# Designs tried in a protein design chat: VH-VL binders against q9nyf5r23to212. Part 1

Scores and structures below are computed, not measured.

Target 1, 190 residues: q9nyf5r23to212
Amino acid sequence: IPLDELQQGGHPDNEVPFIVRHVVDYIEEHGGLEQQGLFQVNGNAETVEWLRQRYDSGEEVDLVKEADVPSAISLLRFFLQELPEPVIPGSLHIHLMQLSQDYNNEDEFGRKLRFLLQQLPPVNYSLLKFLCRFLANVASHHEEIWSANSLAAVFGPDVFHIYTDVEDMKEQEIVSRIMAGLLENYYEFF
Positions, changes and structure headers below are counted from each chain's first letter, unless a header gives other numbers; Kabat numbers aren't used for antibody chains.
ipSAE, averaged over its two directions, is called F for ESMFold2-Fast, E for ESMFold2 and O for OpenDDE. V2 adds 0.75 times the mean of E and O to 0.25 times the DockQ between the complexes of E and O.
[cut] stands for letters that were removed.

## First folded at step 1 (VH-VL; framework fv_felzartamab)

Design f08
Fold by ESMFold2-Fast, scan of step 1:
Structure f08 (fold): chain C 190 residues (1-190), chain A 124 residues (1-124), chain B 107 residues (1-107)
Amino acid sequence: as target 1 above (190 residues)
Amino acid sequence: QVQLVESGGGLVQPGGSLRLSCAASGFTFSSYAMNWVRQAPGKGLEWVSGISGSGGSTYYADSVKGRFTISRDNSKNTLYLQMNSLRAEDTAVYYCARDLYYDFWSGYSAFDIWGQGTLVTVSS
Amino acid sequence: DIELTQPPSVSVAPGQTARISCSGDKLGDKYVYWYQQKPGQAPVLVIYQDSKRPSGIPERFSGSNSGNTATLTISGTQAEDEADYYCQAWDSSTAVVFGGGTKLTVL
């Protein structure tokens, strides 16, 4: 289901899809982020798909009883991967890819990136902001385990819908760099 | 009403075998991981084994690994524990317990519903 | 390998606050669960995930977990609270681990 349609039943003050808020709140409240390697470990694929189907059907999901932190992270990543259009739309993707080619000046890079973020549809901007807040918090509290670079490498492909291909290797490097920059300087960009 | 009822306990000689059953009712059995927890006479609680909601993952305490086998039949709402090569130290009340969670994940396993237990005595 | 240490016994007067400790290396990094067991009965979950009460458990039961020690607190302890109490956590080497249990006596 497109991101705009997922917002239809949302609370007036909540600008992110229910599943994203619910999953992130579960992960943050239960402190599972202290486990090393949890973002590298896939949850049980059958459990993740079963939970996804229940959210899609509007069923009540008790994540405390029915999920673990690795499965919750896998569900979040699966949600991002299955969006018809990525969080950062393809129309802005090309312009974002040019940032590393255009600027060797950090001030110009930041100015240009902020301008491009303002071009995101409101729902995409809100979701990106929410995800980056979550990941920046992980990096700041667990920097011995998780760096902005390592989190960007995991979530960058999901946010842009760019995966491991020989043709896309250069773009994956740029995507990871942009995501790491957003996490390292969260309060400057959001 | 949510209930778990154990059966199959009894007296067995060392080296013998027993099969315990746990009949579940009042909830969707396949949505929960299930466990066996034992308690020796006058002693504390000891976790024995667990199985995921689908039955695809099984877990064992080191003290029973290789001797005990946990299984479930979701169509019959029944949990089993096959106990082989029994030792005197396996003498205990065996409780069937429902997990709060669907599977055994790092940091998450707890037991919200318990059966009344079945006594297993291993003695010559 | 985490080992959970509980005092063998705790005694309180009726109406007073009982505190039962559960200690383990870096236990505050894990979730702790508490069970009540009365003679001849199966255990009952009274606290899950450090501090949360299941439906039907009286408000006088509360929990906390920080550093190396988790604590079960029973405020205004009543005669029916007399029981054995067990803490439980998860460990990567042993999966589920229980404390040795604490006998609470209400005198």
Scores: ipSAE 0.000, ipTM 0.467, lowest interface PAE 15.6, mean pLDDT 80

Design f09
Fold by ESMFold2-Fast, scan of step 1:
Structure f09 (fold): chain C 190 residues (1-190), chain A 123 residues (1-123), chain B 107 residues (1-107)
Amino acid sequence: as target 1 above (190 residues)
Amino acid sequence: QVQLVESGGGLVQPGGSLRLSCAASGFTFSSYAMNWVRQAPGKGLEWVSGISGSGGSTYYADSVKGRFTISRDNSKNTLYLQMNSLRAEDTAVYYCAKDRLYSSGWYEGFDYWGQGTLVTVSS
Amino acid sequence: DIELTQPPSVSVAPGQTARISCSGDKLGDKYVYWYQQKPGQAPVLVIYQDSKRPSGIPERFSGSNSGNTATLTISGTQAEDEADYYCQAWDSSTAVVFGGGTKLTVL
């Protein structure tokens, strides 16, 4: 289901899709975020798919009883991966890739990036803001274990839908760099 | 005009400590990752450490992990490198280098460098 | 962990093309940066992301990167180009690696 249809079918005060908020809340409360490697451990694929189906059907899900943190993280990532259009739409990728090639001063770079973010549909902007807030909080409060760079490397490809094999890593590098910048400078961009 | 000025270098005995400073001007200091790169006399460049714009993320070369600490004071536009348990192999000119990006791990190269400060570790 | 190998020296006559190589395992999958360093001076970035020139760097400087080897090319080499040249790549978010450096002599 497209992201705008998910938001439209939600409650009047939903800022982001219910599954995203619910899963993030679970990870924040029960994640043991001080443990290194947490975001790089794969969840149980059967559990992840089962949970996804339950959310899609509108059924109540008790993540404390029915999930583990790696599966919850995998569910969040799979949700982002399965969107028909990525959180940052392909139409903006050309402009963001061009921005990464500019030798602008920080103020000009920041202004251009902020301008491009303002081109996002409201639903996409809200989801990106929510996700970056979550990840920035992980990086800032657990900085000795989780850096913005390490989190950006995990989530950047999912946010942009930039997937490639090991021979073509430059596109993923650019995506991760943009994402890391958003995480470390969250309060200046959102 | 971007300017980076290092200070704090000098002669120190093995096992000693030294604190380097880099005074930055001409750009919004807190918005850029900063790095320390060293060069032993007559040798090549070696990256030592990096720090994000906020100071929240720090990175170190394996050769200095546990001995060196990078930090920054964004209110004073100053980068620091605290060097403990110094070895003869740490003798080098230490350069302060500005990253193009906010994050030190995913940089576009070091676009501005200071002139360097010499650290000599010898008895 | 990647190791970058450069020839220790390259010599060219004025006006000739200089080529400086930088080799590393799967280097073509990474961005490469090139720095020029003259005696007693700080390094200067001359090429970023394999082939791009910073503002103020002459067009005679160019770069390429494919397979296991990146190359810095200086066409119509001038006396003022005599310097040490270093290639650089990153291996992970915590590891920046430099090549050993190449001394370019213009005779």
Scores: ipSAE 0.000, ipTM 0.479, lowest interface PAE 16.8, mean pLDDT 80

